VHH binders against Bifunctional D-cysteine desulfhydrase/1-aminocyclopropane-1-carboxylate deaminase, mitochondrial (DCD). Designs and how they scored, part 31

Target 1, 364 residues: Bifunctional D-cysteine desulfhydrase/1-aminocyclopropane-1-carboxylate deaminase, mitochondrial (DCD), of Arabidopsis thaliana (Mouse-ear cress) (f4hyf3)
Amino acid sequence: SPPSWASHLRPLPSHTFSLAHLPTPIHRWNLPGLPNGTELWIKRDDFTGMELSGNKVRKLEFLMAEAVDQHADTVITIGGIQSNHCRATATASNYLNLNSHLILRTSKLLADEDPGLVGNLLVERLVGANVHLISKEEYSSIGSEALTNALKEKLEKEGKKPYVIPVGGSNSLGTWGYIEAAREIEEQLNYRPDDLKFDDIVVACGSGGTIAGISLGSWLGALKAKVHAFSVCDDPDYFYDFVQGLLDGLHAGVNSRDIVNIHNAKGKGYAMNTSEELEFVKKVASSTGVILDPVYSGKAAYGLINEITKDPKCWEGRKILFIHTGGLLGLYDKVDQMASLMGNWSRMDVSESVPRKDGVGKMF
Key: E = the ipSAE of ESMFold2; O = the ipSAE of OpenDDE; V2 = 0.75 times the mean of E and O plus 0.25 times the DockQ between their complexes.

## First folded at step 12 (VHH; framework vhh_7b2m_4)

Design Q5 (from Q1 with T109V; at its last look DockQ between E and O 0.01; V2 from the best seeds 0.00; counts 0 for: pae E 16.0 > 2, placed apart)
Fold by OpenDDE, look of step 13:
Structure Q5 (fold): chain B 364 residues (1-364), chain A 124 residues (1-124)
Amino acid sequence: as target 1 above (364 residues)
Amino acid sequence: EVQLVESGGGLVQAGGSLRLSCAASGFTFSTYAMGWYRQAPGKQRVVVASITSGGDTYYSNSVKGRFTISRDNAKNTVYLQMNSLKPEDTAVYYCAAGIPLTDYLTGTVKYRYWGQGTQVTVSS
């Protein structure tokens, strides 16, 4: 059943799949550079799975249920060439014995070439997703909805029954994923003896569905934390409007500008990183062992630190929950850029005095 | 194509034992929850036991302590060991498989795939 504080929302989901490994853990995150008294915690939604890893699977639990309810045999979705959503959707589709079609946006030059097997593409192609490359120019001029609809019509003519999932799974139904995440966090806090309460929740924003859900959940439920979203593309105003649309679609009766603070963290642009951002990601990895993707959580965390640095007094003494939304595979697309940041390696030098015997070291 | 094939049913005396098997194909077995249901004549189909992909088990109150559900992922098979059988256990037993699909309002879990069923008859 829905959370008690969300039971008035409409429409309510009819069904949900259990796809994600839940609950994901919350633990202290000792990020360098925090003000005195500030506690940073991290919600590890990167642990929702491996192939399903990240925030997107929470949305897919509802979206795929609707697909099945509609007797779909095929799923269509769309995103960037390294879209975590597309990867998760492809995997979830196979779990449910559905065919998947992914429209992946790439450069004009690369749109006619084999997209390769880097990062999310490896998983998508391994599971046998149908990959349709589209140029950024085509995407910009045609639009996400028109592209998915065009493919839907084509597949329908071929006798398929496709279900379309929007970018990032961000619609009113998908919003329930992180409404549930809010409940999950509440429950986790309730089981703690230390009465931990968060003042702030921080999360990356790529398509708006995650922030819509978590902010609404925080607002309606017991968390009552200020949600800070760091947008990694477009601009904050766009996402305020988009989130409002999702909230209205649920008849939530709340203003997006009241329940979430959206910061611009796109930097050079979507999936584009500055040297400083990559250095930050490396530093976080080396200092804390937490691996942030450079596209979403990395930018959000970098954005957070920048905000804290601008006004440390505002953040003193606050307890912050950072939601890691996954995206590890996206780092493989950045290996060339990050190569100079990596640690040293060496060939192991074994003394000749060490006895050698063929077969003594078993590999099976 | 997903297939579930039950076996092991039959006639048994009260107090006896049966072991049902369900051979599964057409999906990644290890990622699916499995369940046994039964339907007695004139009654609704009801859950008997279920096992998650992780191995967590559930039993109905009527069979708790007598029945054991298990799975062998290497063989793509789910089992129902039925001990201390009673005449009330007489029913068609169905194997079910799927990623758990929950009715969001009621909490009821459903499976997408079903076997054809195997008859279990317990005589007094």
Scores: ipSAE 0.570, ipTM 0.881, lowest interface PAE 0.5, mean pLDDT 94
Fold by ESMFold2, look of step 12:
Formats: C-alpha cells, sequence, structure tokens
Structure Q5 (fold): chain B 364 residues (1-364), chain A 124 residues (1-124)
C-alpha cells in the first residue's frame, strides 16, 4: 500500500516486485572543506544491488511488475551506450525470464561498428540483451518515443508482446520508485536513536523520474527537505517541464518549481567530463572510499561542492543528504581519460622469498 | 518454456501420509521461490507452504507441524511431505514458482508459473 501521504495520487501502482536490496544505508560522508557545522550524509542507493543496481532498480520494481501483469514477454528500452538504466533493465528482464531489447545511442563513427564490451555494455551482452545501435544524431532527430515504437511494432509483427520502458524509466509509474524511497528515508530516520533531520536532499538528474519522486515524497511526507537536483544532460528549464509532466500524470496538484531546485551540472554535456570533474571523482575516492560515477553522481557532487564554495554562509549548519545513484560500471568508459590521475604500481620483489614447502600451484 | 509437473497425489486414509513432488524446468530453479497451494472444490486457491531460494519456509496455520516443504536444487524439484492427513486436506494441490508479483494495495502475492495440479483425497 502507498505511504499514507501519497494515497491520494492517481493512478496508484497495481503491482510491485521486490528486486532491490533495501533499505540502503545512510551514513556520514566526510568530504573535506565544508563550512562550519555543515554535515554531509550519503544514501547508498548504489548498494541496491550489483548488476541490478542504482536508482533505476527502484523504478523497475514498478515498471517490471506492470510488464509482467500485462503478460509481456519482452521489454524494450532506450538510452546512451553506457546507460545504467538499460543495463538494469536487461538484468531485471533476465531475472524475470523476459527478453530485452535495448536501443543504444552512440557516436556516428561508432554506430556502424562492433560496440565492444566496455562497462554497462559488457553486462548487457553477457545477459544476452538484444542491442540495437543508433547514432546520437538519429536519436535527436527521430526521438526516443518514435524509435521505441518502431521496434515495438516490428516485434509485435513477429508475434511478441513487448512492454516499452521510456528513457531512464522516467514515466509517472516509475516515479513511485522514489516516492517509496522517501518513505524508506522517513522510516530510517524515525527509528534512529537520535533526532537526525535533513535540511537538504541532493541528487543527480539524468531523466527526471528520480527527482520527481524524491521531491514529491519530501514535499508530501515528513521529510520536508529542500531537494536540489543536479542536471547532467539537459538544461534545468527542460527538466522543470518534464518533471511537471510526471507530477501531472500522478494528479499530484503541485508545481515542480515549488518542490525542487534544479541546478545545471552538465559541464561539457551528457557523458562528457572535464578534467576537473574526473579529478574530483578521484579526490572523493581517495579521501572517503566512496566511488562516484563520473557521469551522474560525480557531476552532482561536484556541482554541490561548487555551490557550497560560491556561498558558504547559505550552507552553514545544514544537514545534507546526498543520494548516490550508483553507476560504477560507467567509470570503465573513462579509464583512458583518468589514467594520468592514477597512482603507481610495482612488481612485488620476491627475490628473497623462500619457496613454500606445502606445494605449488595452489591459490589458497 | 517453464513447466511445473506435480506428482504423488492420490487417495489416502485419514491419519496417513503422502509426499508430493514438483519437477521444474525452463528456468533457473535455484534462484526462484517455490510454493504449494491447494484448491478444494468450489473454494479459492490458498497457500499451503512456500520455500525461498535460500531455504526459508512458511506454512499456513492449518498445516503447521503436519506438512514439510523442501527443495532439491540439484534435481530441480520441490517436495511437500504431508503427514497426519485429515479429510479437510482434500484438494487439488498446485506447485507455484517465481519471483512473487505483489498487489500494491492489498499485499497479496501471486506467482507467474503454475503446475496443472495433483489430486489429494483423504477418506475418513
Amino acid sequence: as target 1 above (364 residues)
Amino acid sequence: EVQLVESGGGLVQAGGSLRLSCAASGFTFSTYAMGWYRQAPGKQRVVVASITSGGDTYYSNSVKGRFTISRDNAKNTVYLQMNSLKPEDTAVYYCAAGIPLTDYLTGTVKYRYWGQGTQVTVSS
């Protein structure tokens, strides 16, 4: 059943699956250089799983349940070639004995070639997803809805029953993934021995569904935190309008600009990183042990720190919850660009070692 | 294609025992939950017992202490050992499998895959 504060939203989901490992931890995140009294905390939605992980799995719990309830045998979705959503969808489809078809956009140079096995694509090809490449130019010219509809029609003519999931799982049904995450956070705070309460929630915005859900949940529920979304692809005005569409699809009766503050963090654009962004990801990893992905959580955290640096007094004394949306596999797409940032390695010197008396060739 | 095939049903005297088996194919048996349901004539199908992929078991109150569910992942088979049978245990018994689909409002679960059922009749 929905949280009581969300029970008026329409339509309600009909069904759900339990696919994510929940609840995910909330713990302190000791980034250096914060203003006096400012506390940064992290919600580890990267721990929702391994191959089926990140913020996307929360949305898929509702979307895949609808697919199965409608007797789908196939799932179609679409995204960038390193889309965490497409990887999570392919994995979830395999868990649920469904075939998956992924429309993946890449550069024009690469769209006619073997896409390789980097990062998320390795997982998708291992689980046997049907991969369909298009260029970024074709994607922008044709649009995700037309592309997925064309594949849907083709598969229906082949006797399949496809279910289409939009970019990032970001429709009004998928929004329920982060409405429920807001309830989860409320419950985690309520059962703590202290009176922890967050002033701010910070999250990356890739396709809008996550920020719509967490913003609405914070607004309607007990959290009442100011939600800051850091856009990693399109401009904030686009996302205010997109989120409004999601809220309208829930009959929420709220204005997106009243419940979320969307910041521009795209830098060079989607999936493109400046050296400063990658240096920040490295610094966070070495300082805290938390591995941010450079495409989403890394840009969002970098954007947050820049906002704090610009106006430290606005952030003094605040308790901030950063939602880590996962995406570690996408880091592997950045290895060449990050190589100069990595530390040294060495061959272990074994010249004085004594051979083992118990044998050879053992791994124990 | 997923198939669940029940066996081991039949006629038994009250107080007796039966062992039901369900052979599964067409999915990764070790990762799915399995269950036994039963349907008496004119009644709704109801849960009898279930077992998670990790081996945790659940029983309805009417069968606790009398029935035991188990699974053998090497043989892709789930079992229901039914002891101290009563006439009210008379029903068609169905094997079910999958990741449960949960009704969001009520919390009731349903399984995607079902067997054809095996008859169990307990005479007084």
Scores: ipSAE 0.572, ipTM 0.833, lowest interface PAE 1.3, mean pLDDT 90
ESMFold2 (binder alone), look of step 12: mean pLDDT 83; pTM 0.835
OpenDDE, look of step 12: ipSAE 0.565; ipTM 0.878
ESMFold2, look of step 13: ipSAE 0.000; ipTM 0.235
ESMFold2 (binder alone), look of step 13: mean pLDDT 83; pTM 0.844

## First folded at step 13 (VHH; framework vhh_7b2m_4)

Design R1 (from Q5 with L105E; at its last look DockQ between E and O 0.01; V2 from the best seeds 0.00; counts 0 for: pae E 15.2 > 2, placed apart)
Fold by OpenDDE, look of step 13:
Structure R1 (fold): chain B 364 residues (1-364), chain A 124 residues (1-124)
Amino acid sequence: as target 1 above (364 residues)
Amino acid sequence: EVQLVESGGGLVQAGGSLRLSCAASGFTFSTYAMGWYRQAPGKQRVVVASITSGGDTYYSNSVKGRFTISRDNAKNTVYLQMNSLKPEDTAVYYCAAGIPLTDYETGTVKYRYWGQGTQVTVSS
């Protein structure tokens, strides 16, 4: 059943799948450079799975249920060449014995070439997703909806019954994923003896569905935390409007500008990183052991630190929950750029005095 | 194509034992929850036992302590060991498979795929 504080929303989902490994843990995150008294915690939604890892699977639990309810045999979705959503969708589709078609946006030059097997592409192609490459120019001129509809029509002519999932799974139905996440966080806090309460929730924003859900959940439920979204593409105004559309679609009766603060964190652009951002990701990894993807959570965390640095007093004494939205595989696409930041290695030097015997070291 | 084929049913005396098997094909078995249901004449189909992909088990109150559900992922098979059988256990037993699908409002869980069923008859 829906959370009690969300039971008035309409429409309610009909069904949901259990796909994600939930609940994901919350633990202290000792990020360097925090103001005095500021506590940073991290919600590890990167632990929702391996192939399903990240925030997208929470949306897919509802979206795939609708697909099945509609008797779909095929799923269509769209995203960037290293889209975490597309990877998760492909995997979830196989879990449910559905065919998947992924429209992946790439450069004009690369749109006619084998996309390779890096990061999310490895998983997508391994599970047998149908990959359709589209250039950024085509995407820009045609639009996401028109592209997915064109493919849908094609597949329908072939006798398939496709279900279309929008970019990032971000629609009113998908918003329930992080409405549920809010409930999950509440429950986790309730079981704690220390009465931990968060003042702030921080999360990356790529398509708007995650922030719509978590902000609405925080607003309606017991969390009552200020939600800070860091947009990694487009601009904040776009996402305020987009989120409002999702909220209206649920008849929530709230203003997006009241329930979420959206910061611009796109930097050079979507899936593009500055040297400073990559250095930050490396630093976070080395200091805390938490690996942030450079496209979403990395930029959000970098954005957060920048905001804190601009006004440390505003953040003093506050308890902040950062939501890690996954995306580890995306780092493999950045290995060339990050190579100079990596630690040293050496060939192990074994003394010749150490006895050698063939077969003494078993590998199986 | 997903297939579930039950076996091991039959006639048994009260107090006896049966082991049901369900051979599964057409999907990634290890990622699916599996379940056993039964339907007695004139009654609704009810859950008997379930096992998650992770191995967590559930039993109905009527069979708890007597029945054991298990799975062998290498064989793509789910089992129901039925001990201390009672006449009340007489029913058609169905194997079910799938990612658990929950009715969001009611909380009712169902499986996507079903076998044809195997008859279990317990005589007094």
Scores: ipSAE 0.528, ipTM 0.850, lowest interface PAE 0.7, mean pLDDT 93
Fold by ESMFold2, look of step 13:
Structure R1 (fold): chain B 364 residues (1-364), chain A 124 residues (1-124)
Amino acid sequence: as target 1 above (364 residues)
Amino acid sequence: EVQLVESGGGLVQAGGSLRLSCAASGFTFSTYAMGWYRQAPGKQRVVVASITSGGDTYYSNSVKGRFTISRDNAKNTVYLQMNSLKPEDTAVYYCAAGIPLTDYETGTVKYRYWGQGTQVTVSS
């Protein structure tokens, strides 16, 4: 059943699949340079699985249940060439004996080429997903809805029963993934022997469903944390409107601008990194052991640190929960750009004991 | 104050040709993607063809090889040349303008401006 504070939302999902490994850990995250009394904590939604890892599997638990209920034999979704959502969808489809079709956008120069096997794409091709390439220009001009509908019609003419999942799983049904995550966080805090309460929740925004769900859950439930979303694409005004559409689709009766503060963190643009962003990802990894992906969680954390640096007094004494949305597989697409930042290596000097004229030899 | 004005529609026999034009005003035409959509009675509006600000084209499978989209940035006009017309092409044809988001991740391109439509009727 839904949390009691969300039982008025419509439509209520009838059931879900258990695809993610839940609950995910919440622990301290000891970044240096925080204002006095400021605590940073991390919710490890990168641990929701291996090949299913990240925030998207929470949404897929609801979306895939609807697909099966509608007797779908096929799932269609769309995203960038390194989309974590498309990879999670392809994997979940195989778990549920469904075929998957992925519309993947890439550069115009590469859209007619073999896309390769890097990162998320390796998993998708290994599980046998049907990959359909388009250019970024085609995506921008035509739009995800028209593209997925065109493929849906083609598959229907072939006798298939496709179920369409929007970009990032971000429709009103998929939003339930992070409404339930808010309940999970509330329960984790209730089990603690202390009175830990977060003042702020921080999360990356790629497609909008995650921020809609966690913001609504925090607002309606017991968390009451101020939610900061860091957009890695488009702009904040677009996402306020998009989230409003999701809230309206749930009949939530809530204004998006009242429940979330959206910051621009896209830098050079979606999936493109400055050297400063990559240096930050390296510094966080070396100082804390937490690996942020450079596309989503890395930009969000970098954005958070920049906001704290701008106005440290605003953040003094605050307890902040950062939601790590995963994305490790996408890091493999950044290897060349990060190469100069990596640590040293050496050849181990291995010596054999060699008899010599005086009866002694080398050791190691 | 923004206007998209379609012209060139009408009645034509199957196998014939028509050329649709869409004259645009009130925005910077050269930076917008342009599209042609059609809506048959009782059906949803669907894409026919689109062209990016850089001139790259897309065609739905039902019209590929028969229709050609083009643009003239000096005249702020987009065209749809329709050859080998079929009765199934009968619809109201709409011109649309959208800003392509180079970093867009989350949704359908938002067509900011739409024309009023022009009727194309193809008799068997």
Scores: ipSAE 0.000, ipTM 0.219, lowest interface PAE 15.2, mean pLDDT 87
ESMFold2 (binder alone), look of step 13: mean pLDDT 82; pTM 0.823

Design R2 (from Q5 with Y32W T108E; at its last look DockQ between E and O 0.79; V2 from the best seeds 0.67)
Fold by OpenDDE, look of step 14:
Structure R2 (fold): chain B 364 residues (1-364), chain A 124 residues (1-124)
Amino acid sequence: as target 1 above (364 residues)
Amino acid sequence: EVQLVESGGGLVQAGGSLRLSCAASGFTFSTWAMGWYRQAPGKQRVVVASITSGGDTYYSNSVKGRFTISRDNAKNTVYLQMNSLKPEDTAVYYCAAGIPLTDYLTGEVKYRYWGQGTQVTVSS
C-alpha cells in the first residue's frame, strides 16, 4: 500500500514489480572540504542492481507493472546514447520477457554508424534491445514524444503491443518510485538508534521524475528535508515546470517551487564534462572509494561542493543525504577524457631468481 | 512463447505421496519466481507454494510440513513434492511463473504465466 502520507494522491498505482535490490544502504560519506559539523551521508541507489543499477529501476517497478497490466509485449523508451534509463529499461524488459526498443540520441556523424558496445550499450545489446539511433538534431526538431509515438505506430502495424516509457521514466506514475524511496529512507532512519535526521537531500536532475518523487516524499512524509536538485541539463525553470506537471498529475496540491530547490549544474551540457568535473570525480573516487557517474551524480556532487564553498556557514552543522543515482557504466564512455588522470600502473619486475615451473595452468 | 507443462498428477490414497513437475520454457527461468496453485471444484484458485528466483520458499498453511517446492534451474523445472496427502488436497494443480506482480493496494501477488494444470485426486 502507499505510504500513509501519500495515500491521498491520485491516481494510485495499481501494481508494482519488485525488481530493485532494496533497501539500498545509507552510510557516511567523508568528502573533504565540508564545513565544521556538517555531515554528509550517501544513499547508494547505485546498489539497486547491476544491470538495473541506479535510480531508474525504482520508476520501472511501476512503469513495467503498468505495461504488463496493459498486456504490452514490447517496451519503447528514449534517451541519450549512454542513457542509464534505457539500459535499465532494456534489462527490466528482458527480465519480464518483453521486447524492448530504445531510441538513442547521438551525434549526427555517429547516427548512421554502429553505436558500439561501450558502457550501457553493451548491456542493452546483450539483453537484445532493439537500438534505434537518432541524431541530436532530429531529436530536437521532432521531439521525444513524437519519436516514440512514431515507433509505437510502426510496431503496432507489425502486430506488436508497445508500451511507451518517457525519457527517464519521468511521468506521474514513475514518480512513485522515489515516493517509495522517501518511505524507504524514513524506515531506515527509524531503525537507527542515533536518531539521525537529515536537513538536506541532494540529488541530480536529468528528467525530473526522481526529484519530483523524492521532494514530494520528503515534503509529505516524515523526512521534511530540504531537497536540492542539481539539474544536469536544460535549466531550473524548465524542471520546476516539469515537476509541477508531475505533481499536478498526482493531484498533490503542492508547488514545485516550495518543495524542491533546483540548481543549475549542467556545466557544458548534458553528458558533457569539464576537466574540473572529471578531476572531481577522480578525487572523490580516490578519497572515498565512491565512484560517481560524471553525467548525473558527479555533477550533482560537484555542484553541492561548489555551493558549500560559496557559503560554508550556511551548511555548517547540517546533515546532508546525497542520493547516488548510479550510472557507473556510463563512465566508460569517458575513459579517453579521464586517461590523463590515471597513473597507477607499472610493469611488475620479476627477478630471474623467482622459480619458474612448467605445467598446464588455468587462465581466465 | 512462455510454456509451462505440468506432470506427475494422478490418483493417490490418503497418506500417499505425489511429485509434481513443471517444465518451463520461453523465458529466463533462473530470474523468475515459480509457484504452484490449486483449484478445487467450486473453489477459487489458491496458492500452494512459491519459490523465488533466489530459492526462498513460501507455503500455504494448509500444506506446511507436507509439501515441498523446489526448482532445478539447469532443467528449467519446478517441483512440488506432496507428502501425507489428504482428500482435501484434491484439486487441479497449476504451475505459475513470472516475476511476481504485486497489487499495490492489497499486496496480493500474482503471476503472469500459468500451465494447463494437472489433476490430483486423493481418495479416502
Scores: ipSAE 0.654, ipTM 0.896, lowest interface PAE 0.5, mean pLDDT 94
Fold by ESMFold2, look of step 14:
Structure R2 (fold): chain B 364 residues (1-364), chain A 124 residues (1-124)
Amino acid sequence: as target 1 above (364 residues)
Amino acid sequence: EVQLVESGGGLVQAGGSLRLSCAASGFTFSTWAMGWYRQAPGKQRVVVASITSGGDTYYSNSVKGRFTISRDNAKNTVYLQMNSLKPEDTAVYYCAAGIPLTDYLTGEVKYRYWGQGTQVTVSS
């Protein structure tokens, strides 16, 4: 059943799958240099567990259930070459005995060549997803809806029963993933022995579904936290409109500008990083042990710190929940750019060691 | 190409026992939940027993204590041991399998794959 505060939304999901490891942990995140009394906490949705899934699996629990309920044998989705959503969809499809077709946009030069096996592509190709390359130029001129519809029609003529998932899983049904996450956070806080309450929730915005869900849930439910979304692509005004479309599709009766504050954190643009962003990811990893992906959570956390630095008085004394949306595999796409930032290594000194007593190649 | 094939049905006297088997083929059996359902003449198909991929079991009240569901992942087979059979157990018994869809409102689960059924008749 939906949370009571969301039971009026329409349409309600018909079915769900249990795919993620939930609930995910909430714990302190002790970044240095915060204003007096400011507390940073982290929600570990990077631990949702569907092959390093992050936030995507929460949406897929509803989307894949609809696909199966409609008797689909195939799932179509679309995204960038390193899309975490496409990888999560490919993995979930295999788990649910569905074929997957991924339309992946890449640079024009790479669209005619082998795309390789870096990061998310390794997992997609390992599970046997059908990968269809397009250029960024083709994506821009044709559009994701027309591209997925074209593939849908082709597969239907071949006798298949495809179900189309939009970019990032971000439609009104997918929004229920983070509406339920809001309930999960409420329950986690209620089970605590203290009266922990968050003033702010911070999350990356890639395709809009996550921020629509968490913002609506915070607004309608008990959390009542101010939601800050840090856009890693496009402009904030675009996302206010996109989120409004998702809210309207739920008949929510609320204005997106009333429930979320969207900040620009794209830097050089989607999936591209400045050296400052990568230095920040390195700094957070070395000082806290939390590994942020460079494309989503890294940009969002960097954006948050920049906002705090610009106006520390607005953040004094606040309790902030940062949602880590995963995306670890995208880090492997940044190895060349990060090489000069990485820690040292050394050759182990074995000059005083003796040969193994039990021969060569033993484990013990 | 998931296939479920039931066997072990038949005619038995009240108080007797039967063991139903359901042989499965297709995707990895060990990740499936499995269930037994039955449909008496003129009645709706109802759950009898289910077993999760992890081995947790559920029984309807009408069979609890008399029926036992089990699975053998090495043989891709689920069993229903039916003891102390009664005439009201007479029905076609169906094997069901898959990762269950959960109805969001009611919490009821349904399975994607079904067998052809095997008749169990319990005479007085």
Scores: ipSAE 0.611, ipTM 0.837, lowest interface PAE 1.1, mean pLDDT 90
ESMFold2, look of step 13: ipSAE 0.569; ipTM 0.835
ESMFold2 (binder alone), look of step 13: mean pLDDT 81; pTM 0.821
OpenDDE, look of step 13: ipSAE 0.617; ipTM 0.885
ESMFold2 (binder alone), look of step 14: mean pLDDT 82; pTM 0.826

